# VH-VL binders against Zinc finger CCCH domain-containing protein 19 (NERD): the designs that were tried, part 10

Target 1, 84 residues: Zinc finger CCCH domain-containing protein 19 (NERD), of Arabidopsis thaliana (Mouse-ear cress) (q9siv5r801to884)
Amino acid sequence: SDETMEWASKELLDLVVHMRRGDRSFLPMLEVQTLLLAYIKRYNLRDPRRKSQVICDSRLQNLFGKSHVGHFEMLNLLDSHFLK

## First folded at step 4 (VH-VL; framework fv_bermekimab)

Design m10a (from e06 with heavy chain E100D W101E L102W S104Y)
Fold by ESMFold2-Fast, scan of step 4:
Structure m10a (fold): chain C 84 residues (1-84), chain A 118 residues (1-118), chain B 107 residues (1-107)
Amino acid sequence: as target 1 above (84 residues)
Amino acid sequence: QVQLVESGGGVVQPGRSLRLSCTASGFTFSSYDVHWVRQAPGKGLEWVAAISYDGSDKYYAESVKGRFTISRDNSKNILFLQMDSLRLEDTAVYYCARGDEWDYFDYWGQGTLVTFSS
Amino acid sequence: DIQMTQSPSSVSASVGDRVTITCRASQGISSWLAWYQQKPGKAPKLLIYDASSLQSGVPSRFSGSGSGSDFTLTISSLQPEDFATYYCQQTNSFPYTFGGGTKVEHK
């Protein structure tokens, strides 16, 4: 309810809530990175032609603003989504 | 054949600058994130810097932040590392490496040595 | 930063021996771990990725196992070309960090 208490952007919270069955409580960066990587493996989002790249589904396009992201790039783009 | 070839290493004085290059061939360079990794004589591997496939995102090890600048020229298939304010602790063989699936480094160059004179 | 601790720092072995190298992460990294082999005067070579997946062209005597914080690289029957230094690396969190290396040397 209170947006001023959110620890992360709405786009990151969407990913976190989806992966944690509704739990939106704070997660440290390491846990969020692990969660993101689990999401990509679960939904098979690796580009089979350009294996260094992840093909962003709608959730990840909202999170990263791009159709493709590299592994280190996506881990670093998470930093901008931590608000607190 | 995938190949990465480093150049630009040499003997420098502390406080000076040096620019390393890594020329890529045998693959679509513009589709890969690429990295610099260094190894001090007789020591282990240390990640130094990374640049995204399109050059828009760059990251550095804390030990080199503010002194080193990574860049790339996708039209020429070249990765660069501009090293300013060099310190004795920067003595190492510098490798460029390709980030493949999940950014595992599947190909490395043979390295270029950066060392210091008196 | 995630610290990667390798043990032992060196091991003396003979051809035909089973060699086990351990890597411990200071925090959980799931399976986001690679193993590299480096021969004297040469660049590192990727052996294993995602903790247990063999890189194309790597002999089956090499295997990786583990998840979370504890990982092992096993060489089931050491060959003459396997005397080298081995490094683990995590790719779960940025910056990527390497273990200190394990030198497999002749007895």
Scores: ipSAE 0.445, ipTM 0.843, lowest interface PAE 2.3, mean pLDDT 89

Design m10b (from p1 with heavy chain E100D W101E L102W S104Y)
Fold by ESMFold2-Fast, scan of step 4:
Formats: sequence, structure tokens, C-alpha cells
Structure m10b (fold): chain C 84 residues (1-84), chain A 118 residues (1-118), chain B 107 residues (1-107)
Amino acid sequence: as target 1 above (84 residues)
Amino acid sequence: QVQLVESGGGVVQPGRSLRLSCTASGFTFSSYDVHWVRQAPGKGLEWVAVISYDGSDKYYAESVKGRFTISRDNSKNILFLQMDSLRLEDTAVYYCARGDEWDYFDYWGQGTLVTFSS
Amino acid sequence: DIQMTQSPSSVSASVGDRVTITCRASQGISDWLAWYQQKPGKAPKLLIYDASSLQSGVPSRFSGSGSGSDFTLTISSLQPEDFATYYCQQTNSFPYTFGGGTKVEHK
């Protein structure tokens, strides 16, 4: 779909669709944050050797542009993916 | 032994500036996000600010945004809070706290008091 | 911002009592909830993380439960060292917010 017709970036929609069984309807920031954190726990993306870090898999590397991100950093970076 | 020790608190006049420090020891400081949390006398806890492990990202509570600046020196294991345009509402004990992987505060400093003369 | 409401604001209890403290989030936060204990003149101490996981070194008489928006901290048999103020905190969304605290004081 056309980016101007969507509420979020392609990268964020990929995460949302994956976690919501194909549902791409609008989610407010709080719901998206909850969903992202559920994804990280579900796939065990914590880095035990580097505290305050998440190891980004391919989906999160596409979303954040980084191999490692901190918890608050992820929440902050989500803001850039909302298209209003 | 993980330790966080705050300093720099004191008595200030409204509108002035103060810089708080938090010295870390007993862990790899450069691997952790660190936070400032404050508590007004007899009141509850209020989150103030966070800085990422490498200093590249920062976030502030709305009540202090534009007035407070968080920074860190990983070579010296020190966290800073530069407080400008201080208000009576900023009266509190200021704690530094270490955020674990999910930003739960597993270690806290003893706190440093910021108060005002009038 | 997510508002965290704790009840009661204070409770009078005796050693050996079962104490229950409740925390309610204004919006769903899954299990992104911690409980802290603060003794007079001291910094807070982490007791419970992820709503129900006991922090290392914390006595087993402390337990947490709940998910979504309603959470409970239970002290199964209050000890003299447990008279303190307890705070819940959410880490689901910025800004991170704390409950107003519950003071557990001597009857």
C-alpha cells in the first residue's frame, strides 16, 4: 500500500502485521510500544553480556537501523515511524 | 559491590543553576542506561531523566524538559544532571539509578538533597 | 501519561499479618511492572520485576501478581523489617510512572 495512505512506516507495519495476524489497522503509540516489547520477550532478544541492550534481529534492524538498541532508545525511535 | 554515590546537592535560590553528579563503581558503567529519579520531602517517586549507555540518547520528564540536561563521562564513571532555571517545585532528594535490560532500577544511590532558601 | 493508582495509601499491620497492596494502571501495560520498597531515609530497593518475578536476595514472603492493568503485591507474613513504603512502577511507556506509594506502618 501507498505510504501516504498508511498510518505507519513499512518497517513498523511489518512488525504490527506479524504480531497481529495480518491486522494492519491503526494502533496508538502505547499499543505499538506494548506490541514491540512483547515481540522482544517472545523472541528472547535480550543481550545478557551487554546490559540495557536488545540484540536486533532482521526485523528490528530494518525498523531501528541498528544491531543493538536500549529499552528507552527503542521506545523513542518508534516516534519517527508514525505517519500522521 | 555495585555502588552509586550522588553529590552536588545543596541550598539554592530560585532561578539559579546546580549540577549533580553520580559516581559509579563495581560494574561496567559504560554498559548501562542510567536514570535520575527524585522525591520531594514526604512525597512519592518521580522519574526525571535517562541517558543511554553510550550517551547518544536522552529523555526527560515534561516538568524538567528544556531546563535540565543529563550527561555522562564513561571514562570517569560519572553521571551528571545540570539543573538550570531551578524552581521551588524542584525541591527533592535526587537519586541516580541503574536501569537493567528493561529499565527496572536494580541499584540506586543514597540520594542528594536539593532545597531552596528564600 | 499512564497513571498508576495504588491502594491503600497506608495500612496499619502487625508482625505476622498478610499484607496486600494493589496497583492499577490507567491503560494496559502487560507485565511491565516493578515493585520497590523504601525505608525511611533510604533509597528504594527493587523487590519484584515483570509483575511477578522475585529479585535476587528478596525474601520469598514477597510475591507479585497481575497483568494488564491490575496488579498486587503480597507480603505473606509481615516481619519487623517490612515496615516501609511500597511503590509500583510501569516501564511499558515513557514517561516511566510510579504509584503514589503505600505506607505499611505499625498498628
Scores: ipSAE 0.138, ipTM 0.784, lowest interface PAE 5.0, mean pLDDT 87

Design m10c (from p2 with heavy chain E100D W101E L102W S104Y)
Fold by ESMFold2-Fast, scan of step 4:
Structure m10c (fold): chain C 84 residues (1-84), chain A 118 residues (1-118), chain B 107 residues (1-107)
Amino acid sequence: as target 1 above (84 residues)
Amino acid sequence: QVQLVESGGGVVQPGRSLRLSCTASGFTFSSYDVHWVRQAPGKGLEWVAAISYDGSDKYYAESVKGRFTISRDNSKNILFLQMDSLRLEDTAVYYCARGDEWDYFDYWGQGTLVTFSS
Amino acid sequence: DIQMTQSPSSVSASVGDRVTITCRASQGISSWLAWYQQKPGKAPKLLIYDASSLQSGVPSRFSGSGSGSDFTLTISSLQPEDFATYYCQQYNSFPYTFGGGTKVEHK
């Protein structure tokens, strides 16, 4: 079991598990982007002053390391959380 | 009144360069991501490039990557597209468009035509 | 890239007709889909965003439906000003991609 790695970072798996009711099986980048955008919409995290900005809740701050993240920046940073 | 006005299109020779501009008015330009979308004569719409509200993130369609550069001047409310190494396949009307609520395009400019001489 | 397949490529219709246009994404895009109307020589105009939300100022005869991969634009009673080309667009993932367009023309 110690000889294999997870497909994603702990922080990304937390988001995936939350959105997929415990399912942590591999998900391609496109599907992960869809889940992330659904999460932002579900929790109303878009900045009303700057629509392209996301105000990170605790889960997204753990994922991105920032209190605010741009839409394009966010999708780009997501790539760094794929481990294989 | 929200307005986007493109300029800089014209007749160009293959291999040359052209710079397009899009002047924004009627809204806080620095709060929005903005895009370039093109349409070849008689054809459909093709997304070309995007730039984030602060200019830090840029995205390009594969067909233009390495040849086109998107930039913006938030102090003057202007979006730019620097087009280098132009090809016949770049013939199109170029629209600038405002991204709103996760980058669907709520406002478009009237477009500027880029064509080639013989 | 997410491929957007739009059908039909053209439809002949009369004023008062119900017109239905379909858009299919090659992968799931949730509700991250917009519909645009374009008249000859003009820029596209936003009709619908988030698959089913009607843009302010757009007539209620336009409606959108669908989620995931299959989407529909419906014009309940076609008016003279509705003869145009319609495009769907996904904004789920870069690069953003458009359907090939559907031209609504006179019978």
Scores: ipSAE 0.051, ipTM 0.754, lowest interface PAE 5.9, mean pLDDT 88

Design m10d (from p3 with heavy chain E100D W101E L102W S104Y)
Fold by ESMFold2-Fast, scan of step 4:
Structure m10d (fold): chain C 84 residues (1-84), chain A 118 residues (1-118), chain B 107 residues (1-107)
Amino acid sequence: as target 1 above (84 residues)
Amino acid sequence: QVQLVESGGGVVQPGRSLRLSCTASGFTFSDYDVHWVRQAPGKGLEWVAAISYDGSDKYYAESVKGRFTISRDNSKNILFLQMDSLRLEDTAVYYCARGDEWDYFDYWGQGTLVTFSS
Amino acid sequence: DIQMTQSPSSVSASVGDRVTITCRASQSISSWLAWYQQKPGKAPKLLIYDASSLQSGVPSRFSGSGSGSDFTLTISSLQPEDFATYYCQQTNTFPYTFGGGTKVEHK
């Protein structure tokens, strides 16, 4: 048989593939957090009036299901996207 | 201008309950995740609990899980820590702290002491 | 839980000295590391965030460096107001954990 299991949800893999130029290889939680932080900084997604919040673009809205997320809310939501 | 002021500490008996409060002023309280951090006399800092800006997510240190409950009232700018089944090892100064966008604690209250009678 | 180990536990120093404090994480935490200063009877104060970023209002004699598992706080020229206990903290994963503290005291 020919079966391969993905290590993460479709939404998380979309972020990983985007940031790593097509590379979908496994990343531990710590490295995914670093990648997410880099994404937020690159796209200036911090809310200027609510600096404790990240304004979710389309990719992060798909990942988190919310228009705004805080730092530790992101940690909670990321955990559900790991499949192993 | 940004202030966090704790209250509710005092002398208690083991097994009793106590509720701590932290009143915030000088910023939009509902925009920030907030935390409780404690420090036993002569010891280091221990993170205790956190609550998200809207109250939907709560996290606890294993040492207090099931005994402590964190909550907030955004209409009154108050953070609470309900402490049940208190133990001698809970003796500490309890600080409330504001988490910035990455949960670094940029502002702290003065602390409130929880101690036990013998 | 990620364990944070600070060294030394105390250091005796004089005004004008260069002081170096080290913090080691039991697992890699990237740059999710803060340094706090605490004076006797006072609440902690944030000095450094994201391993090397100086908090607004903190004197430039304070600097942080490191990534992964090994981190350093440096005070380039110790001032009288710098005698205090210093703590590192990781914010990579819950529970957030602090180092045991380093007391900078008078010789």
Scores: ipSAE 0.042, ipTM 0.731, lowest interface PAE 6.1, mean pLDDT 87

Design m11a (from e06 with heavy chain E100Y W101E L102W S104A Y107I)
Fold by ESMFold2-Fast, scan of step 4:
Structure m11a (fold): chain C 84 residues (1-84), chain A 118 residues (1-118), chain B 107 residues (1-107)
Amino acid sequence: as target 1 above (84 residues)
Amino acid sequence: QVQLVESGGGVVQPGRSLRLSCTASGFTFSSYDVHWVRQAPGKGLEWVAAISYDGSDKYYAESVKGRFTISRDNSKNILFLQMDSLRLEDTAVYYCARGYEWDAFDIWGQGTLVTFSS
Amino acid sequence: DIQMTQSPSSVSASVGDRVTITCRASQGISSWLAWYQQKPGKAPKLLIYDASSLQSGVPSRFSGSGSGSDFTLTISSLQPEDFATYYCQQTNSFPYTFGGGTKVEHK
């Protein structure tokens, strides 16, 4: 529905839909953080030389606009993707 | 060799301010996120605040938000916790800790005690 | 906030015993969990990170297991130096939260 579509940016919804098998319904910030961290673990995206850094794949580069993102930076950037 | 040392604790009066320091040695301080964790006498561990390696991002526990300010000086290898409007509930040993690539805290200081006169 | 529930709060054990401590997260945290040991008057010491990875210098009698919301720390054969308080901690989301602690004490 439009209401659930409008709770987040297109880029965040792409991540949510991917991790939840098509379900785009609203998730609070804490649950979105959990999904994001599960995604990073599943795809082994932590930089092996600098593990506080994430090497962004295409989905995360679309979400964050960066090729590399730090843990704290990543969590702060998520705030801008919640539209309410 | 790798070490964190806290200082600045002591006996304080309610409503006053206190600044804690944590001096790092034996590693590249500017490459690590660092944290403050406290422990009230006879109680468990409570995460207080964190600051990113470059100082640009900060996070706080709800119980201290608006009263405590975390900062760092990478040129001097020092982490700070500015504690304003201190309450009896802030009585604790305060530890600084190094973020082990956000998985855990691998290096801890020995702690500095903050307590209240009464 | 993610609530970390640790059990038991205390356990009485003898040298040579197998000790098991459980930690439950109020939501899924994948493997973003660490275990610490704390002795009286000392700072905590990291034992396990990423739920099951043993920190360098920690004896192999310590092991961690679990994923999602249920986690376990096991000491396969308790030694005299292992009488201490143990804490779990989630590193999935801010604020980071610790379990209430488990005190392992002499029988």
Scores: ipSAE 0.302, ipTM 0.814, lowest interface PAE 3.3, mean pLDDT 88

Design m11b (from p1 with heavy chain E100Y W101E L102W S104A Y107I)
Fold by ESMFold2-Fast, scan of step 4:
Parts: C-alpha cells; structure tokens; sequence
Structure m11b (fold): chain C 84 residues (1-84), chain A 118 residues (1-118), chain B 107 residues (1-107)
C-alpha cells in the first residue's frame, strides 16, 4: 500500500482532484487522458478556428505551460507529469 | 475548394522503400493536424499516423512504428509518409485526412494504391 | 488499444427503410466517436462527429446517438445514394481505431 500523492505532479493532481471530486488515488495514463478530454469538453476549450487544438484555461496553462496545445502534444506533455 | 491529393503509390518489392505525398489546397494547411489512414483491398479502415499542425509531434500505429516516418512541409502545403522495410501486409490504398473536431476526418484525399509484385 | 465492434457486418435493405447500425467500444470513450460513409472506389465521407453532431451538408435523415460505450447510427428513410459501407471511429485516444464496417446493400 502507498500514499498516492507522489504518483503525479501537483499540476496534474490539481486536474485529477477537480474532476474526481477530491479523489487523489492513482490513475493510469489512459484514464488520465479520458479525464482530460472530459475536462476539455466540460469547459468548451476547443479552438473554434482549429478544432483539433485546445485553448488552455488557467488550469491547463499551469499543467502544459502553453496557451494552446494539440491532442498528441497533450499526450506527450502528460507523460512528464507522472512521477514514476 | 478544400482538397487533399495523394501521390507516390505504385508497385514495389518487399523490403523496399516508398514515399507518399499529399498536397493540400483551399485551406490553411499549417493550422491542422493531418493523418494517414489506409485500407487493404476489400478490407476496413486502419489508422496509420498523425503529425501535428507545426510538425513537432507525431504518433504511429504499432504495425508501422519504426518503419514509417510522417513529415510535413508547411511552406509547400505537403504531407509525406516515408515507408521503409515494406511488407506484403502494407498493401493498401493510403489516404491522407484532415483532423477536425478532435480528429474526426472531414476532408480526405482520393487515395493512392501501394501494392506488391511477388 | 480501444477495440471498436460494429454490428451487423452487413444489412439488406430497401429504399424507404429505417436502418440502424451499432458500434461498441471496448472501454468508455464519452462522446468521442465519428461515423463515415464509404462508396466503392471512393474515400470515406464524414457524416457525424462527437457521437451526434451532423456534419454540414449531410442530409438530416442521418443521426447518431449514444455515449460511453454503445453508439448507434440511424438512417431514417434509406435513399438510393445511401447504399454504402459505414464505419465508426473512436476519437478518444491514440491509436485511433475504426469499427470493421457495416455494408448496407440492396435486398
């Protein structure tokens, strides 16, 4: 058994906790990706001029360090937030 | 008119290389992620690879990883697929497609056939 | 990889029929699903994205429904130009995967 706070960066945990109503438990990469997609849909963050691209709100800008990110750019950036 | 046109397909020998191209017109090519999708004769669709709008990110299907390389030239509005170490199972019509609404594909090329002689 | 299973693999229908095609994902994909129509010798054409959003220029007789793992494409009144193969595609995660296709053919 371990404490789950150490599995991810504070920026990724902020997203996870927000979407899972305070639950900090470990999520595999595929589940994190699904949760990120749900977040983008919930907050209507897709760029209306380039629908495959996301306009980052404050939370996603904190997570990705960018104002705009594409789908697989997000996949690559998420990898760095898993504290293996 | 918004259009994608593939070229470079043909008859090849196993183990050889082939380079496909896809020329875009009628839209701002550099604003879109673009994909390669293939279809073996009489079979269904298989996703092959994607490249981001700026060329910085790429992803490949496991069946082609290490053998195929996707690239783009935004100054010429051209998408490429470099296919190395070709296998009989790579026989297919290859389509380029524009990513839309988190990668549904709203614009497709006409396809280019890659096939093999014995 | 997310596996997409379409049923049926083929359906025989007549003009004016209501046709339904189903697609099942091996895991939850929310609304991240598209539907395509493909005619022999032609590239696929996007019909529906985000499970239920009709692509501009596509006739209103086409509709999509479902969320999570189970999805349906419906053609309310089949027209002569609708005899084709239909594919679903998940847009949730890479690698993108397609269903095996459903051929709508003449009875």
Amino acid sequence: as target 1 above (84 residues)
Amino acid sequence: QVQLVESGGGVVQPGRSLRLSCTASGFTFSSYDVHWVRQAPGKGLEWVAVISYDGSDKYYAESVKGRFTISRDNSKNILFLQMDSLRLEDTAVYYCARGYEWDAFDIWGQGTLVTFSS
Amino acid sequence: DIQMTQSPSSVSASVGDRVTITCRASQGISDWLAWYQQKPGKAPKLLIYDASSLQSGVPSRFSGSGSGSDFTLTISSLQPEDFATYYCQQTNSFPYTFGGGTKVEHK
Scores: ipSAE 0.113, ipTM 0.777, lowest interface PAE 4.4, mean pLDDT 88

Design m11c (from p2 with heavy chain E100Y W101E L102W S104A Y107I)
Fold by ESMFold2-Fast, scan of step 4:
Structure m11c (fold): chain C 84 residues (1-84), chain A 118 residues (1-118), chain B 107 residues (1-107)
Amino acid sequence: as target 1 above (84 residues)
Amino acid sequence: QVQLVESGGGVVQPGRSLRLSCTASGFTFSSYDVHWVRQAPGKGLEWVAAISYDGSDKYYAESVKGRFTISRDNSKNILFLQMDSLRLEDTAVYYCARGYEWDAFDIWGQGTLVTFSS
Amino acid sequence: DIQMTQSPSSVSASVGDRVTITCRASQGISSWLAWYQQKPGKAPKLLIYDASSLQSGVPSRFSGSGSGSDFTLTISSLQPEDFATYYCQQYNSFPYTFGGGTKVEHK
């Protein structure tokens, strides 16, 4: 396979580049989960009325395709953004 | 009063099955992710399994994957852990716990002991 | 898996002492860390969540600090009821993992 191909979807790379000051190099799933949760904490995206829910801003809506996403659901959806 | 009450522990033989139950009261059970955590006698805490508020997502520790099944009945406010192919290494007090402020555990059951006869 | 290394494994202390317990994550976990107290024969009790947020009803002598991979639980002036085992827990990534525990014992 072509080793110059991207390791992740455009939507996930947008998040990664934003959080890592332009660095788009490969991150394992565990590191990406950490980065995503840091993003949610930094931008205060948890729903105060439904504590297991995230209110998606524009970046996360592009990533998950949803206006609201649950904690467990969100971590599961990340898997689909890693290239085979 | 917010509480979780466990039942179903006991003395078993290796290779057998056991089902644990955890009954919730005093809060809207269907709004919370809930977990099973175990502790072997004299040892530390080990996270075992989790189920989302609506039952659609489940997660397991590698040590129990394929042997344990977590489920919930939101109409009865009950969390279950079906334990198949039990091993001596599964000897522990099993706690159910409620996810809070994401997944810190603010409410715990009293624990139910799973041991082996011989 | 994210490994949580807790130190020390035990500490001997006297009433009035400042006790510090440390927890180190093998990878960054932001502030997704909780601290628990467990007394013999009892279920754990939540003390601190989100690394530094004191749970309602917990005495103010307990405090948590840290972010990223290094975290600390401090008991500013140990009381008789504080002799117990303390655990940290990360809830950043599945599987969730606990530290090995720190037993705070009488001198």
Scores: ipSAE 0.276, ipTM 0.815, lowest interface PAE 3.6, mean pLDDT 89

Design m11d (from p3 with heavy chain E100Y W101E L102W S104A Y107I)
Fold by ESMFold2-Fast, scan of step 4:
Structure m11d (fold): chain C 84 residues (1-84), chain A 118 residues (1-118), chain B 107 residues (1-107)
Amino acid sequence: as target 1 above (84 residues)
Amino acid sequence: QVQLVESGGGVVQPGRSLRLSCTASGFTFSDYDVHWVRQAPGKGLEWVAAISYDGSDKYYAESVKGRFTISRDNSKNILFLQMDSLRLEDTAVYYCARGYEWDAFDIWGQGTLVTFSS
Amino acid sequence: DIQMTQSPSSVSASVGDRVTITCRASQSISSWLAWYQQKPGKAPKLLIYDASSLQSGVPSRFSGSGSGSDFTLTISSLQPEDFATYYCQQTNTFPYTFGGGTKVEHK
């Protein structure tokens, strides 16, 4: 059959499309990490009380399933969103 | 006042084990990711390992993966590096460092030397 | 791994000189870059984080610039205490990697 798979979860594609002005084409892990970090910086999501933590907005809460995530924790959670 | 102090370095034989400690004071240790960075004599800086603030996530440089184990005890404000199967290439001053704004390292210990006997 | 190429490896300068050190990442790291100063026998000291943000207590003669893959540390007017080795570091992804260092030496 001529079945094709998306390269990433719905939640990760939402972030990628938002950051890349509609472009959903494949992105390697390193570039996805760079986009995520740019998103956190752009929206000022770092916890001012606990610098190792990010306060998740609605998009990141959908992506990570948590209200707060650590920087290292984000890397592990991103791996689960790649479908290839 | 904020401080990190390393201990446990010394002279070892190849293939042996050594455990480094890093004691934190003057800040809430459990709020910060912490790292080990090493520097061979006359050489540059090399990142070795990191552990998240709660101890749940650990990362290692490929050169030490499977030989070194990072851990922390937040109740005692201590960071550890268990170094197994030591090699001559592991000769270095080992620094512990605190992850800060945008994961830069704002506080460093003074380092502890790990070297090998003839 | 992201490779960090630092240049020059050494620079000879006099007090009052403008010193420029460059750092190139093998892949885009946005602004996830720090600069450190290290004096012989001492631990490194953080100067700049987020490519251009000056760490508290660091003199304003130090400045950082750049984004993506190319970064610069500038010392606008070198002082006697600035003779040291400088390192860049990417904090974008694990493993974190450092540049090879630039030694600022007295001319």
Scores: ipSAE 0.190, ipTM 0.787, lowest interface PAE 4.2, mean pLDDT 88

Design m12a (from e06 with heavy chain W101Y L102F)
Fold by ESMFold2-Fast, scan of step 4:
Structure m12a (fold): chain C 84 residues (1-84), chain A 118 residues (1-118), chain B 107 residues (1-107)
Amino acid sequence: as target 1 above (84 residues)
Amino acid sequence: QVQLVESGGGVVQPGRSLRLSCTASGFTFSSYDVHWVRQAPGKGLEWVAAISYDGSDKYYAESVKGRFTISRDNSKNILFLQMDSLRLEDTAVYYCARGEYFDSFDYWGQGTLVTFSS
Amino acid sequence: DIQMTQSPSSVSASVGDRVTITCRASQGISSWLAWYQQKPGKAPKLLIYDASSLQSGVPSRFSGSGSGSDFTLTISSLQPEDFATYYCQQTNSFPYTFGGGTKVEHK
């Protein structure tokens, strides 16, 4: 058929494609968490003044809808972006 | 200056309950995720549970899910672990630990021992 | 769960020796790895975070290296106070998991 089902939201796929050099193939939750945390480290997004928070850049603001997210909060929000 | 002090350990019977406390001082407790880690006598470290800085998110090791409940009181700087349906394999020193930048536990308490009697 | 395999389980060494401890994750964890030192009857103490960053107050003879799945803790010149058990820990994913520990003991 003409329809292709995606495994993740557009916002999550944007992160995955960026981190995997264009590869959009399915990743289980544990591996997506690894990519998200690698992104946070790569772009130095941890808030040095609020030891449990991430300062969201534009990509993470699109993904989470927030300017700041806690570690546990972002892992929970990530779950809603899986479609399969 | 930074201190974590555990209390509430002791000798219990299997199937009973026990509540552990960890009192924090010397830092802004409400800014940190905090964790419980245990160590059975002569064994290695096992992560048990975690609670987010505001108390809204909790995570548990599979071995304790449904039996243990983590909570915190940010107004009193206290972390709790409610331990129900205790088993012999829960015998351990229980440590509370402060989470730093999602990547480490930079301060630990001295531990409180939980053991069993016949 | 991410499994952390630590080797060796024990190493016999003398003061002044170079000691190397390795830790392997069952899957890639980037640099989400910490190293701890534990002395008998004491709580663990953080030595290294982010795989290679030295914790404030920890002597420079301790160093960490590695990324992905293979990691190493090195003590460049063992001191009397360094005889202890060392643990690696991954903080990439819940549940957080520790290696089995490496006991550094007297030769």
Scores: ipSAE 0.457, ipTM 0.859, lowest interface PAE 2.3, mean pLDDT 89

Design m12b (from p1 with heavy chain W101Y L102F)
Fold by ESMFold2-Fast, scan of step 4:
Structure m12b (fold): chain C 84 residues (1-84), chain A 118 residues (1-118), chain B 107 residues (1-107)
Amino acid sequence: as target 1 above (84 residues)
Amino acid sequence: QVQLVESGGGVVQPGRSLRLSCTASGFTFSSYDVHWVRQAPGKGLEWVAVISYDGSDKYYAESVKGRFTISRDNSKNILFLQMDSLRLEDTAVYYCARGEYFDSFDYWGQGTLVTFSS
Amino acid sequence: DIQMTQSPSSVSASVGDRVTITCRASQGISDWLAWYQQKPGKAPKLLIYDASSLQSGVPSRFSGSGSGSDFTLTISSLQPEDFATYYCQQTNSFPYTFGGGTKVEHK
């Protein structure tokens, strides 16, 4: 086979590979959401003034294209990173 | 000082429409995602819908998709829920709630009852 | 969707008792869980967020513990104002889902 499609955008795969120690295998949306929240908690990215908001580091800014995102907003933005 | 006050509930017939409102005060309304949560008489809580702080994004529970529309007016600090094609299973007290802590609801309104005539 | 199962559905207790309510998620949700108290005819009140963080103004007799899939709300010494229904809510994934509730009622 000459063509192999990734299941996710390069930005989402960067997060997945980082969190899973190099494992790039497919994750369904619920597992990606859980992994994203684990990343946010690990790096203390919640805004201390507005705990419903995330202050995006470089990886999340590449993923979401924004400096700040809320939980619902992140879920909406994640959908576009899954390749069908 | 933070307050959410719902209105617009009432007695309806199946298939009709109803619009709920929630007026917010005591905080910067335009900075918060806000939600609708309902509770059928004697039953538990069911999440219904959310709207982002600027009104650009919306999400709905499967049970209400295509029938309910959430909207907001940040200039008046009002959240709306337009309910079309109402069904008996939509009978509930409807609460508006402020999203905080991804999203736990730190403040709730008093609720407004939507029910059906016998 | 993530299903939340609470147990027991009801518990009979007396003032001064230790009351324990459990909540189980159908999938791992880390510590993305909140607890609410609801009194008859009233809106729910947030007690605990992030599984174990006590909301400002909530008495210290309330505590939350657990992570992953199993969570517990504990009331260390039940007071008269604590007779109510308690709900857990997962905040990990959309749609947000609630447990079925646990009614703490008088013996």
Scores: ipSAE 0.506, ipTM 0.868, lowest interface PAE 2.1, mean pLDDT 90

